# Ledger of designs, part 7: VH-VL binders against q54fm4

Target 1, 189 residues: q54fm4
Amino acid sequence: MSTAPSPTITSPTQTSPVVINKSLICQDSTVSNGVQIAIGTVLHPRSSIIISEGAGPIIIGENNIIEELVQIVNKSPEPMIIGSNNLFEVGSYIECKSIGNGNVFEPKCKILKNTIIKDQCSIGAGCIVSEDKICENNTIIAQTQNSQIQTTSTLPYDHHSSIHMTHLELLHKSIPLFHTIKKTPILEK
Key: E = the ipSAE of ESMFold2; O = the ipSAE of OpenDDE; V2 = 0.75 times the mean of E and O plus 0.25 times the DockQ between their complexes.

## First folded at step 14 (VH-VL; framework fv_lerdelimumab)

Design x1 (at its last fold request DockQ between E and O 0.15; V2 from the best seeds 0.00; counts 0 for: pae E 8.9 > 2, placed apart)
Fold by ESMFold2, look of step 16:
Structure x1 (fold): chain C 189 residues (1-189), chain A 121 residues (1-121), chain B 109 residues (1-109)
Amino acid sequence: as target 1 above (189 residues)
Amino acid sequence: EVQLVESGGGVVQPGRSLRLSCAASGFTFSSYGMHWVRQAPGKGLEWVAVISSDGSNKYYADSVKGRFTISRDNSKNTLYLQMDSLRAEDTAVYYCAKDRYSLWFGYFDYWGQGTLVTVSS
Amino acid sequence: SSELTQDPAVSVALGQTVRITCQGDSLRSYYASWYQQKPGQAPVLVIYGENNRPSGIPDRFSGSSSGNTASLTITGAQAEDEADYYCNSWDSSGNHLYVFGGGTKLTVL
C-alpha cells in the first residue's frame, strides 16, 4: 500500500507559503478550484479531483489517502461531501453524492452518481456501486466469479483502522522527499 | 501593485436591479478566482460569491442564490456582480477580493475599498 | 455547525498582550485566516495558514489553534491595533465555501 519512490523524483526544496490545512498535493495531481481538502489528506501523483462546468463544490475531510489514478468527479450542481479516514486505492472512480468515514475503495472500483456510502464500508476491487445506491455502515461489496455480493462485517474496517494512521504518517514524512508538491507561483517571492 | 476598484453602487428601491463592477490591475487577473464579500451597516463580513478564473464555475451564499449572478470579462480585467430582486437585507458595502493562492484557500490578500449599495423605499 | 463564534469586544492596555478567539466545528479541520478592519477602511489580511504573516504585518501578530478554536494574539498592543478583527475559514458543511466570524472589536486602553 506504501507509495513507491521513483528514481526521477527529487525531494521538494522550493521555498513556498505554508500549505494551509496540511494537505499534501503532488504536482502531477489535478485539483479544480472549489475543492476543499482538510488537514492530513494526501493526493498521490496522477490523482484527479474535478468539478465539471456548472457543478457544485467537493468537500473532502481529514486524513484521506487518495492513491494514483484515482478520479473524484462531481458533475452534480449539489455539493459532494467526503468524510475522513477513507482509503481510495489505485484507479478507483468516485462520482458519489456523499461518502462517510473509514471506508476503503479497492483498486478500480466505481462509485457512481448520487450514491451514498456511509461509514466503515469496503468496496472490493473492480466492483461497481450503482447509481442511487445507499451503502449502510459496515457494508462489504465483493466480486465473485459471476457477480457482486453484498454482506456486512466489521473485519475489513478493523484491519483498515489498525493501519491507517501509521500509513498516513509515513506518507506525510516520505512524499515531500520523493515528489514535487504543487507550487503557488504568484504568491512566492 | 495590486489594485481592485469597485463601482456601480447606489440607492435603489426593493425589487430593482443593480450591477457592480470591479476593475483589477497589478496581477494576472485571468489566473485567479475572484470573490465578492459584503458588510451590512453595523454588521460583520459575509462572503457572497466566487467565480473561477475562466468563469466556468460560480458559487453563491444561500442568501443570494437565484438573485445574484457573478461574472467576469478577462479581456477587460473586470469582475461583475449582477444583483436582481434586491431586498432591504442586501444593503451593504460590497468588496471585491482576490485569493492569495491560485487554489481557493479563502485567504483574501487584496480588497477594494468597497461600493455602498442601499436598498430602501 | 459551520458558524464561527467570536466575542464581540475585547480590551487591552497599551503594551500588553491580548488574545482574540474564534470557535467553530470547521476549525477542527481547517486553519483560520484573520482580517483587521479599521474604521472606514477595507479589511486587511493579518494571519493565514495557522501562523503566517503577510509582508508588512508586524511580528507582534501571531496565530494559533487547538481543537475547534483559533486564536489571534497581539503582543505589545499599540494604539494603531485598535480595530475590528474577523476570522474566516472553509465551511465544512459544503453549503457555502467560506464563513466569517461575527467580529471582535479590540479597544486599546
Scores: ipSAE 0.075, ipTM 0.662, lowest interface PAE 5.6, mean pLDDT 84
Fold by OpenDDE, look of step 16:
Structure x1 (fold): chain C 189 residues (1-189), chain A 121 residues (1-121), chain B 109 residues (1-109)
Amino acid sequence: as target 1 above (189 residues)
Amino acid sequence: EVQLVESGGGVVQPGRSLRLSCAASGFTFSSYGMHWVRQAPGKGLEWVAVISSDGSNKYYADSVKGRFTISRDNSKNTLYLQMDSLRAEDTAVYYCAKDRYSLWFGYFDYWGQGTLVTVSS
Amino acid sequence: SSELTQDPAVSVALGQTVRITCQGDSLRSYYASWYQQKPGQAPVLVIYGENNRPSGIPDRFSGSSSGNTASLTITGAQAEDEADYYCNSWDSSGNHLYVFGGGTKLTVL
């Protein structure tokens, strides 16, 4: 009776934590000269960050996720400033003055010109933030069947942050495996 | 060390022209936007003009628009301000200032010592 | 007009903390930069962004922002800190790209 050797359960190799020490800009993304992107920020393929002729700089903070088909455009001589830890989901269009930190822009939403998005806002899929609008902290804009509604979130910021960082780590691990990365100038602190 | 040295200031009559220069050293001049900022005697600071690193974009304060022209020669590491149709209110110390970025962002991280322009009849 | 307003003068005792505030609509959208100017000298950048110090600027200088205000704080004021302080930001009014505050004269007592 040949005792079949017990399958050695190879302990899952503890994958060393991915150190985020650079920005990840995919080769297939379009980035104008004069755009500054901080460490940790990820640009997916077919994303675009465009400075129009005569327009001011675009500054993007740390640890942003910019997904496919996202368009960030500055047409103003004033700068466009985007903070940190924002998620721009597929197909979102951004033409704002400024965006703070920890915001979520769901698919195909549109942020029109001269808008200010502060911190921890959520713009729903397909929603349109009108020109010159100011979204205060924790603003939620969502689309219902009949209308676009605005409310204020009562959720703690910490929950969103943890998920975002996990997502970011995953992207930093996976994207270089499948995509060619551009050499990007990092914002010198 | 970053150095900016303005020159060309002086006393002129109203309606006359003056050209200011700013000699830059200690950094890659062609990589940064450059500004002119002025300060009337005993008054505050007033932004005058900006030019992008490559010189392709220029912007002016309304107070000088149509009269002043900002330019640069990157081969000479020199910034210029052509001032035409000068007015008494243009009397000021004129500073050249380095932008922190290639496109105009407005962080003036280095300043020259300034050159005095006096417009007096 | 997107103007930045500052108190014309403030005083601080030696070794104490002083806060200089700048107010304006532009500050809702953009961070201010702060410049120190001593008599007969060119301005010097002391704070930019929310709280960034250029090289050579002492750590007693700090920046903060809230709403439509930006503040420069000097913690432990020194005699050499006596100067005029100007805030600067983008001008959202369209008349100017940049706007300076009127300046604050700081006296160290």
Scores: ipSAE 0.507, ipTM 0.809, lowest interface PAE 1.0, mean pLDDT 91
ESMFold2, look of step 14: ipSAE 0.006; ipTM 0.523
ESMFold2 (binder alone), look of step 14: mean pLDDT 90; pTM 0.931
OpenDDE, look of step 14: ipSAE 0.425; ipTM 0.789
ESMFold2 (binder alone), look of step 16: mean pLDDT 90; pTM 0.933
ESMFold2, look of step 18: ipSAE 0.005; ipTM 0.465
ESMFold2 (binder alone), look of step 18: mean pLDDT 91; pTM 0.936
OpenDDE, look of step 18: ipSAE 0.250; ipTM 0.739
ESMFold2, look of step 19: ipSAE 0.007; ipTM 0.530
ESMFold2 (binder alone), look of step 19: mean pLDDT 90; pTM 0.933
OpenDDE, look of step 19: ipSAE 0.017; ipTM 0.657
ESMFold2, fold request of step 22: ipSAE 0.007, 0.006, 0.007; ipTM 0.590, 0.503, 0.601
ESMFold2 (binder alone), fold request of step 22: mean pLDDT 91, 90, 90; pTM 0.936, 0.932, 0.932
OpenDDE, fold request of step 22: ipSAE 0.259, 0.063, 0.395; ipTM 0.730, 0.684, 0.774

Design x2 (at its last look DockQ between E and O 0.03; V2 from the best seeds 0.00; counts 0 for: pae O 11.7 > 2, placed apart)
Fold by ESMFold2, look of step 14:
Structure x2 (fold): chain C 189 residues (1-189), chain A 121 residues (1-121), chain B 109 residues (1-109)
Amino acid sequence: as target 1 above (189 residues)
Amino acid sequence: EVQLVESGGGVVQPGRSLRLSCAASGFTFSSYGMHWVRQAPGKGLEWVAVISSDGSDKYYADSVKGRFTISRDNSKNTLYLQMDSLRAEDTAVYYCAKDRYSLWFGYFDYWGQGTLVTVSS
Amino acid sequence: SSELTQDPAVSVALGQTVRITCQGDSLRSYYASWYQQKPGQAPVLVIYGENNRPSGIPDRFSGSSSGNTASLTITGAQAEDEADYYCNSRDSSGNHLYVFGGGTKLTVL
C-alpha cells in the first residue's frame, strides 16, 4: 500500500485564525495568524512565516517550496505578496515587499526589506539583495570570491517549470512518509 | 491554449481489448499528473486512473484494477489507457483530464471532449 | 464510507441564490473540487480548494466547507448556469484515489 500525502492547512492559535487553502504543511513549521497560503505550497519542518507585531499580512501563492529553516518575515505595515512556483532553499531569509513567480532563492541568501523580486530570478547561496532593490525578470545574482555579480539568465522557461513541478510532486509524495502534517482546523465560524 | 484530444473509442465485444489515446498540447505535459475519467450514458462521472508526471506512480479505481493500464509517452505528449477484458459496464465516454497541481489533489483543470467506448455483443 | 452524496436535483429562480451540497467523510480531511457539465460537453472546473475560481469562472460561483460537507453557492443564478454539478475529492479509504459525487442537476426557472 503506498502512502499518499495528506494536504493540511496549518492553524496556529493566536488572536485571530489563519486563513489557509489546502497545502502540505509540516507540523514543526510556524505560521502566524493572518498568513494566507495557496494550494500546493509545501512548508518543510522548522520553516517559519511570521507577521511581526503591527505588520501587514503575508499572502503566498500556489506551488511554492519552502525548505527547512527558511524565514519569511513581514515587519512592514504594508502587505507582503509572494507569487507562485518559487523555491526557497534551506535557511533563506525573506523580508521582501514582493516576490513574483518562478524564482529560486538558494541556501542562506537574504532578501532584505522593501525589495521587489519579479519573475524567474535566481539568488545565489549566501547572496544578499539589499534594501529597496528591484530585481527584474530573469536576474541572476551569484557569488564570486568576496563579491556578488548580477547577470541575466538564458535558461528556457519550460525547463525550469518542468523541474519545479517534478520536485513538487516528489515532495507531496515523500514528506508524509517522514513527517507529521498539520491538521486542518474546524472550519465552522 | 491547453488542448486534450482523446481518440481510439468505438464498439467492441465483451472480453476484447481497446487502447485509448489522449494527445496533449499547450502546456508542459511532462510536468503534470494525468487522469482518465469516464461517464456511462445518462450517468455520473467516475474517476478511473491517474499517472504521475514521470510515469512512475499509477493508481486505479477498484472497478478497473487488473484490467486497465494507464501509461504515458512524454516524448510524444500522449496519455494512454489500455483496456483489457472489457465488460458491458465499461461502456462510457472516456475523458482525459489534467491535474492542476499534482496527482495528490485531483483538481482537474482541463478536460478533453471525450471518446465513446461501447461494449456490446 | 468514501462515497460523496449530492442531492439529485435542485431548482432556483432566475437571479436567486442556490447552494449545492456534497457530503462525505473524506471532506473532513480534503477539500472538494466542483465541476459544471452541460449536455454533450466535457466537465469544467468551477471551484477548487476552499474557494478558488479558475480563470474565466464568474464571481457568482463560490465554495465553502464545514465538517464533512462542501457547498457550491451560485448567487444571482443565470439561465446559462443550468447544468449538472459534480463534487470530487480524495477517497479516504481503499484503492480509489478520487471519488465523484453522484451529481446534482440544477434547473434555473
Scores: ipSAE 0.006, ipTM 0.554, lowest interface PAE 11.0, mean pLDDT 83
Fold by OpenDDE, look of step 14:
Structure x2 (fold): chain C 189 residues (1-189), chain A 121 residues (1-121), chain B 109 residues (1-109)
Amino acid sequence: as target 1 above (189 residues)
Amino acid sequence: EVQLVESGGGVVQPGRSLRLSCAASGFTFSSYGMHWVRQAPGKGLEWVAVISSDGSDKYYADSVKGRFTISRDNSKNTLYLQMDSLRAEDTAVYYCAKDRYSLWFGYFDYWGQGTLVTVSS
Amino acid sequence: SSELTQDPAVSVALGQTVRITCQGDSLRSYYASWYQQKPGQAPVLVIYGENNRPSGIPDRFSGSSSGNTASLTITGAQAEDEADYYCNSRDSSGNHLYVFGGGTKLTVL
């Protein structure tokens, strides 16, 4: 009776932590001249960061995730400032004055002109943040069957941050395997 | 205080050339795009040209393209407009204007008092 | 012809509110800026973007946009507000990088 050798459960090779030391911009993304993107930020294929002619620059902070078909557009002569650790999910449209840190923009949501999103906000799928609106910290906007509702989150920021960083590390590891990466965008002169 | 002072205007015959200058003070000149805007007597404003902060980018209205040249000397805080092959329709007060940014964002936040150019036979 | 259109003249009574409107296709894509010009003087920027005032511009001046239009509103018009007002935006035609409206003469009664 030949005892079949017990399959040696090879312990998952501790993949060395991915060092995030650059921005990751896919070749088939569109980025205007004058856009500044900090390290760690990821632009997925078919995303677009557009400065309209005559508009101010767009400055994007660190470790943002910008997914497919996301459109970030500045039409204002003033700079558009986006902070760090934000997630822009597929198809979201952003035309804001400013965005803080740690926000989530769910699929196909729209942030309209002159809007200010502060920190740790969540904009639900398909939701529309109207023009000139200010979303205070921890604002949650969600769609119900009959209306769009707004509330304030009481969840700690730390949980969101840990998940986001894990996601970011995965993207930095995987995206270059499947997509051609652009050189760093030209900074504003 | 930001100051822009145009000079070089005068009366010239059609086909002749003229060079305008704009002396800038009160701000870091080399950090901002600069524009020329003109206004014919009794008429509205017309954008003419822009130059980036470092002079690397230049754009012109079609009405002056090929005839006018915008330039700058950042060491002298001076903007220039070389006008060649002048026409009667070029008669206007010429203003230099400061852009808010290093490129051309169309934010004309400061204007000079203008210099009059008259093209007549 | 300008791609931005303005009424050539409007009037407002002292202390009342007046709106000056600029219309053009480019305004669908770009914000307008507004310039005040008094006789014999250079233009002065009064509003840029959606509703931004430069330093020194009174708070009675405000800006707005809708569709293919941009508007300058003066709430509580003063005598010194009598002037020509020009809108400006990026030009989509390619003839100019920027285009001005034809200007609106504001009379304060």
Scores: ipSAE 0.000, ipTM 0.560, lowest interface PAE 11.7, mean pLDDT 88
ESMFold2 (binder alone), look of step 14: mean pLDDT 91; pTM 0.941

Design x3 (at its last look DockQ between E and O 0.03; V2 from the best seeds 0.00; counts 0 for: pae E 15.3 > 2, placed apart)
Fold by ESMFold2, look of step 14:
Parts: C-alpha cells; structure tokens; sequence
Structure x3 (fold): chain C 189 residues (1-189), chain A 121 residues (1-121), chain B 109 residues (1-109)
C-alpha cells in the first residue's frame, strides 16, 4: 500500500554515517561512510551495511529491524534505497536496487543485485530472489525441499504495522541493556 | 496486584492429554508475552513455551515440540497449555509466567503458584 | 542442548558476602537473569540484564559478568536469603529459547 518515502541521492564521495535521533546502532555493527539511517531503525551486533568501492550511497528509512549477521551491500554506482518497517532476519543478504515498506526477509535469504522489492513481501528462509527480479506488493516467496514457490498474502497492513511496532519497542528498550550503542552526532541545521 | 492462577493439573496416564489454564489479573494481559515453565519434583526449572502478546508467535522447547500447544484468549485474560501424548518425563509443577516485556524477552517478573501434572500408569 | 553450569550448593555466614556463579557459552553474548526460589514457592526474579533489580529487591543483591561467567552477589547475607538460585539466559545453540542453570542451594549459617 504505501509508497517508499526515501529521496534519491547521488554522492561521488562517502560521508560519515548519518543517523537520525532514536535509531539504535550497535557498536559491533559495521556501517560504511555514505550510509544514511532514519529514526527508529535498529542494527543488531555483527550486522553490516557496506558501500563497495565506487558504489553509491545506501539510504535506509524509519523503523527497520536489521538482525545479527545481516549484510546489506551496494555494489552499484546508483543509490540503494530501503524504505520503512522492514524486518531483516539473521544472516540475510541484501544487494537490491530498492526495497519498499513492511517487508520480511527471513533468515539466510538472498536478495540479489538490481532487484526491486515493493511492499508487504515475505521472503522465506534460505530463498533467493534472482538478479533483476521485481517482487510486487504482497508477494510471498517460500522454499520447499525441491523448489521455491511464490504466492500472494492477504494480511492487512495495519495488523502487520502494529506487530512490527511492538517488536521495535521491545528492541529499543532491550538492546541498550545488552550492547554498546554507537554514539552519533545530533543533526542540526 | 498482579496475579496468575494455574489450574487443570492432575494425574493422567501416559499417552493421554491434559489442558492447563492460567487466569491473569492486575495487569493488561494483552500487552505481554506469556510463558510456561516446569519443574520436575526435586529438580530444576525448565522453560517450556512462550506466546507473544497478540498470540501470533509461539515457541517451544524441543522436549515438547509437536506435543504441546500454547495459546491465549486475550478477551478472557487466560493462557492455555494443551498437552498431548503425555510421557512420564512430563511430570512436573507447571508455572505460568509473565514476560516483563511485550514480546518474549524472557525476564519472568511474575509467576503463578503452579499446578502439578503427574503422568503415571 | 546448551548448558548453564552452577555449583549445586554454597554456604555463607550471616552478614558475609557470597557469590553464586553461572557458566556457559551463551553468557559471552547475553546477560543472565537470576531467580530466587524458597521451598514450596514459585521463583522470584531478583536480577535481570547485567545488574538491574526489580522493585522490592534489596540492594544487597547485585549482578556482574565476565567472559562466559555471570555472578549473583549477595552482600551482607540475611537468613531470608536462604533459597535456591537459578540463572537463566538465551540459548545460543538454537535448541531452546531459554535455558536455566541447574540451581544453587544457598545456605546461610
């Protein structure tokens, strides 16, 4: 349903990571210069957001949850744009062109280069979204022993958003109890 | 005052089923994750299962997976444990426990007094 | 299955300091929580996170951790502190969400 709010940015040089107040970025995470992260997003320990040599920036929206060992890598000179309210579960690999809102990337899934994931998609554990693929809204991709199947979800966005926000509130309360948080400068005009 | 009251324990033969209930009061039940924890006579504590605040996520210890089902009815402020295919090793006092947080963080800040389940022939 | 190892029993003289330990690989990454259980009663949470006390828990109870070991310290032990103490943590092996230690019986002499 919703459109991705993120603007398109092109930057010839990386700058220090910029975070909005109330995001949580664990000290043990790796974040390249040129990554921008909006308010509410949580990076777990040992996650990484990497801009490869010569690649464009990575722009991440609000209230995303990025779990341990997740790797988000931009190797393209164009910006990678990730929207809001996405869940990236343990060990998933993300090399997309863009990701919209409210998506779930289950453990160890791989989202390969130049893919476009729109809204409310669920990518099952160990599944691979092939290069250049476009996943339309409400796509579910799951893996069986012998194949990867695709279907459509009917789960209401309001219900998903409520569950996600509850999870996010827990993380904002709990993560600082267990992990050192990266210090970030306060953004000023 | 937070109260948790378990019921439904008793003596049952191996292979039979039993359903436990936990009546909650004194807090907003629908806002918190809930757990079952058991303790065999003279033994230590063993975590059994958890259910998220809205009932959408459920997790189980390997020892009970496939035999036990946790559920909740937020309109009745009640937690349930359906126990099928009971074994002698399931003999224990079963506690319901409130998670301190809205999901399943695992800090059990309030406990019931427990209900005894005895599985014997 | 992962294991949290506790000594089965520890003694302390009234008014002295005692340290109850809990060891396991998961404790390198996650804090333990600690539960007190008196005979015939349900457990009571006494320490969560690194060193947080729930409301009503005396400040003589504290927690700490180093390496793969978590510790519950009772400074100035009182007779009412005699109980079983269990540590609990996330199960990093993936077999269970939570694991309890075997428990430590504290005797106050």
Amino acid sequence: as target 1 above (189 residues)
Amino acid sequence: EVQLVESGGGVVQPGRSLRLSCAASGFTFSSYGMHWVRQAPGKGLEWVAVISSDGSDKYYADSVKGRFTISRDNSKNTLYLQMDSLRAEDTAVYYCAKDRYSLWFGYFDYWGQGTLVTVSS
Amino acid sequence: SSELTQDPAVSVALGQTVRITCQGDSLRSYYASWYQQKPGQAPVLVIYGENNRPSGIPDRFSGSSSGNTASLTITGAQAEDEADYYCNSWDSSGNHLYVFGGGTKLTVL
Scores: ipSAE 0.006, ipTM 0.459, lowest interface PAE 15.3, mean pLDDT 82
Fold by OpenDDE, look of step 14:
Formats: C-alpha cells, sequence, structure tokens
Structure x3 (fold): chain C 189 residues (1-189), chain A 121 residues (1-121), chain B 109 residues (1-109)
C-alpha cells in the first residue's frame, strides 16, 4: 500500500484575501494551441492539456485545479468542454466529452473517451470510468478492497465549494513563489 | 492503418549492448505512450518499459532497470530500446506496443511483429 | 510481486461459450486487458477496461470483473478463436508497473 503522503496542507494563516484575477500555468506544464483556460484555473507542474491532431478545441472553465501529471486529452473532432471548480488530482487521465462543475478526480483515476461527467461527482483514486459512460450529478465512484462501487451522494455542494476556493487561494499565493509561471500557454510537443 | 515495425534484433554475447528500433506509422505517434514487451521462447509475455507521449516519463520492469533505456524521437516516429549489459535471460522476441492513451495506462492496442534478440555465449 | 494467475489450458466446443478467468490482488483495484496470441503472431488486444472492444474485435468477446478476478468470455466460440489468451493489469505491489497472467491456451473442439 504505497501511502501517497497526504500533502499536509499546513493552512498558512492567510491574513489578507488573495484576489484571483488570472489563470496560473506553470512553466513545465504542456498546453496545446487551441486550449482555452478561464480565470482562476491552475495548472501544476508536469500537467498536460493536449489536443490531438485533427481534434477539436478544449475549453476549460474557471477555478479548476489541475495537479501534477494530470493529462487532459481531446482526440475527438468535437470540442471538449470542462466546467468550473473541478479538482483533478495527481496522475488522473481525462479523455471525456464533457465535464460539468464541482467534480473531484482523485489520483490516477481514468475517464475514458466519449464519457460525460455532470456535476458534483467524485471519482476515486485509481477508478476507471469506461468509455461512453454518463455519470449523473452527485455520482460517487470509489474503490473498495474488493471492488469498484458507484453510489449517489446526498451531501450538499456548498461544503465542497468552500474548501475548493480556499485551496485555490492558497495555490495562487504559493505556486508563484516556487515555480516559474507561463505568460501564455505554449505547445510543447 | 496503424503499423509498428521493430528492427535491430540479433545474436549477441552476454555483457554486450544492442539497440532496438520501432518505426511507427498510421497514427499520430507523438500523442501516445509507447511500450516494449518481450516474450522468451515458449514463454509468456513480460512488460519491459514504457515512455509517455512527450518522453517526459519513463518506467521499467525491475528485471531491466539500470540496464535498459527507452527513448523516442517523435520527429521520426520512432521508438528505441537501448539494451546494455545483456544477459541470457534477456533472450526474447521484443515487441513494441502502442498505448491506447498518451501516458502509461497499459492498454496495448497495437503491436509490432517483434524482433528476436538472442543472448548466448 | 503481484501475480495474475490463469488456467494453463481450457477447451470449448464449436459454437459454445467459454470463460477464461484471471485472478490476482491487482484486479481488486484495476481492470484487466486481454490479449489474443496465435502461433507465430503478435498479441492482439481483444478487451480492455470493464468491457470495451477495440475496433475489429467481434462482439462475441466480452469482459467482466468480480472481486479479485477478471474474465474473458467468448459467446459462440469459432475455430479461429483457438489461441493463447493473456490477461494484463497494473501491478498493485509496486514492483512492476504492469503484470501479465501466465496465459491460457484455448482449444476449440
Amino acid sequence: as target 1 above (189 residues)
Amino acid sequence: EVQLVESGGGVVQPGRSLRLSCAASGFTFSSYGMHWVRQAPGKGLEWVAVISSDGSDKYYADSVKGRFTISRDNSKNTLYLQMDSLRAEDTAVYYCAKDRYSLWFGYFDYWGQGTLVTVSS
Amino acid sequence: SSELTQDPAVSVALGQTVRITCQGDSLRSYYASWYQQKPGQAPVLVIYGENNRPSGIPDRFSGSSSGNTASLTITGAQAEDEADYYCNSWDSSGNHLYVFGGGTKLTVL
């Protein structure tokens, strides 16, 4: 059981509110031309957003957190649309048709092609959403000791949103201190 | 049509080096992870190494770690396997395989015909 | 190291259904992929993920999973289905990234 060290989020006592007015793209991330990223969205080091040859554009909403080694790939001629306030954790792979808002993709999960993820879903670590699947709102997919299970959450969305925004503020404050930030997305293939 | 063509196999003595190549065509090579998988004569399949689409990530089986190096040239649509310090147990048909995705998810959706490497004194 | 185990050989009558099973701890966490290999040929992917078929693979091939097992089912076996079948998955032990089963020789009678 490789216990990935839970990043001890030492909540620095942020004495002043951080104004989020731009996207934050680390220098060592890979972003294809044709990708649109809205304000607040953060791309960690070694993340990648890739448009394959002949594929449609990728549009990413506001305030998404895209962590290290995340791959978002569009191979379809159709546009790939990602909403806002999503968390893509380390090593997750995304090749879906669309993603809504407020979703969590845990480490090394895989969303395969032509999949639709709606709103407020949680995809557990290492879980796989097969091709052509539709995850309805509040879908939880999790790995147990014996199987991958799916259920529907009854938790209010507001709790997730508050934590996410706090996390986002912290990232906007801290990442520029330790990483070089791209002025514009650059295709690095 | 997707095509993978391995080359560079042959007979070598233990301790020697050999470099394999895999020429890819029929798909956007730079968009996919690539693997090497080997099969000893009369035996099963053994995964050897993987390289991500952009070459930034590489992983190896323990049996070859420190001896083999996987690399790629996306401008030439070519995958490579540098094999150093070869051993008798490295004797196998070596296949290049395309990952269905851009990283290392291990769905080998296309295979070459393989190239035989024989390590013998 | 995490191992995947398969029966070394199974047989099926022409037109009948056969299930080839793979077992291992890794399969509790990850889906398997299945590969068909005929003598003197390279392996061919036949099933990946929960139950996905690549283009060109007949619909008589299907995949399933339960607990620490994955299964390849051939419904209505044909003569051309005679081959070695290998399962593959991520290695949960961390020693290797991927692990193959030992392979199952399918004979069509």
Scores: ipSAE 0.022, ipTM 0.555, lowest interface PAE 7.1, mean pLDDT 88
ESMFold2 (binder alone), look of step 14: mean pLDDT 90; pTM 0.936

## First folded at step 16 (VH-VL; framework fv_lerdelimumab)

Design y1 (at its last look DockQ between E and O 0.27; V2 from the best seeds 0.00; counts 0 for: pae E 12.5 > 2)
Fold by OpenDDE, look of step 16:
Structure y1 (fold): chain C 189 residues (1-189), chain A 121 residues (1-121), chain B 109 residues (1-109)
Amino acid sequence: as target 1 above (189 residues)
Amino acid sequence: EVQLVESGGGVVQPGRSLRLSCAASGFTFSSYGMHWVRQAPGKGLEWVAVISSDGSNKYYADSVKGRFTISRDNSKNTLYLQMDSLRAEDTAVYYCAKDRYSLWFGYFDYWGQGTLVTVSS
Amino acid sequence: SSELTQDPAVSVALGQTVRITCQGDSLRSYYASWYQQKPGQAPVLVIYGENNRPSGIPDRFSGSSSGNTASLTITGAQAEDEADYYCNSWDSSSDHLYVFGGGTKLTVL
């Protein structure tokens, strides 16, 4: 009984560090003309970045993760500025004036018009940031059983950054394997 | 190298018209928004107008709205400012400035040397 | 209209550090850009965004923001840094899209 050698599934250990040198915009995403996206930023399928008629520009910084069904909309003649290293999770709605760096928007949260989100904020799932609100650095908004609460984070930014970059690297590696990527201009620094 | 060269300045009487031009080179002109910024003698900078890369959007400062018209010819790499109904307060060095982006974002990353417009009786 | 205010004049000794500050409500929402203008010359962009330097701008120039303020810092001022410095930002309060500060004259001693 010749024991057939079990095929050694050599998982290709891609040991080479993933070089992030482009934006990844999936074909199934919707991006208005005039939207500018910097290197490293990822748009998942069925995400939308929309400039309404007559509205100002949308500028998105580097290394953002925009997941499925995320809607980023500018309806104002003013520019919408989104910084770098933000995570927009599934189904979040963003109609802000500006967003800084290193923020997390959990699933189905809503950022309403004329809001300012500064840096290293966390908006919890399903939470709503009301119109004209300013979220200072390290603001945490979370939903409890009875109410939406706001507090300030004491966690170091470095931890979040490391996780985010790891996530980003993974996406840059995996997304092109499963999705068609749009040819889009890259916003250079 | 990015170059912006303004022309068309001069001395005019109040109520008259003048057309400024800005010749652009060293970059893809049609890909960037363009601005006019002016500076009265001995004064600070004042934004005047912007036009998007494709010319579809134009905005003006209140001080010139209804009197000035910004336009561009991307085939000629040229920006224009038609100035009508000129006033004494319009006396300034007029700079063309390149926007860092395609729309009216407002980072003026390159400037011309300017052209002087003097409105006097 | 939203106003950006700057000190009209500041001085710095050669090799020392100087900070030029711009203040206005628009700066709560938008990053400023900074422009250097030497006598008889066109303005030059020196800082934009939070702390971005265009190519050719020395690393002694840096930008920062806090609240309704933006600041340009020159660490190790050089003689050639003597100039007028203007801040600029989006103006959300009027039909003016952009607003400049009044300018700060920097003297290097």
Scores: ipSAE 0.018, ipTM 0.606, lowest interface PAE 6.5, mean pLDDT 88
Fold by ESMFold2, look of step 16:
Structure y1 (fold): chain C 189 residues (1-189), chain A 121 residues (1-121), chain B 109 residues (1-109)
Amino acid sequence: as target 1 above (189 residues)
Amino acid sequence: EVQLVESGGGVVQPGRSLRLSCAASGFTFSSYGMHWVRQAPGKGLEWVAVISSDGSNKYYADSVKGRFTISRDNSKNTLYLQMDSLRAEDTAVYYCAKDRYSLWFGYFDYWGQGTLVTVSS
Amino acid sequence: SSELTQDPAVSVALGQTVRITCQGDSLRSYYASWYQQKPGQAPVLVIYGENNRPSGIPDRFSGSSSGNTASLTITGAQAEDEADYYCNSWDSSSDHLYVFGGGTKLTVL
């Protein structure tokens, strides 16, 4: 299982798409009944997408990469909406209201309840996005010793999109070589 | 080529029922969420209902909840709207719309031509 | 709550840039999508998410958002852009999941 590279954040423009016509969900991932996952999204082993008792659905768009030990949990009665082309790196915890497109969530970061992450944001390793926070487009949150800082990315969108699509295509080719893919309906948790 | 064709519109009296159909072709119907959206004459668009790709999740606008039922038959590539207890304010062109995703993301990437429902006494 | 407000009409000179705005509480949380509707026709999706264009939509159409406001921008407006434009967004304030703005009639002069 590959660890994603350092975050690269780009402006929202569209490159020529890579045609990926299926999602890739590893057998030993955990996915609640009521979770919906669009084409191209990859779930690594031991990732989990959980709907708590009484909570609303989780809707995940296209071409996301969800790495090992990532936990996406909806505890709200409202739907949790996650867009497309996001990278969730090892051990990150996601309890957002919504996440847009092209974001990077570095290892073991925590995205707490009712948060809204828009597009092209980068949340640094171990960083915490506090409850109810709204991260506008191109927000970078990073950790410095005992503090978090927030700044705005200037990296071009086409750079991030190219790296993400190349990584995603590799995963679609390589994951089935090393991991069993789910062949049954997603079981309720 | 994606095509959506609505049918079943007409003139009915208040309190009556009507069933709309939407025939889908040119895409894998069972892979996408489907919506009904309406437009009263000379007015704006109003979302009415959504059904998930496998039919397991259904949601309705408050204005129609308890009176309208969305359904689909994936073996016939057909979306339905059963409209009960019709009111004058239900008068509109009813559009069938395809969600871009299997869920209900709300990106209506293809629309039918619409079918007119007129509710008058 | 859940209402999306659009100016009812906007004009633009041929070849100029115009911005159509959509404002509401839901846009603090969710992206807008934008639909073009010409008289007697069904709506057509022109922008989804913040700034994604479906195949066949010219690159003069773009979207953006900030705070509770979403915008559709048409750079270099052409005569065929004359239409009604609707924004749409998630609405989690009630059981209806989507709300449309009232629409903006764009006139190209």
Scores: ipSAE 0.006, ipTM 0.519, lowest interface PAE 12.5, mean pLDDT 82
ESMFold2 (binder alone), look of step 16: mean pLDDT 90; pTM 0.933

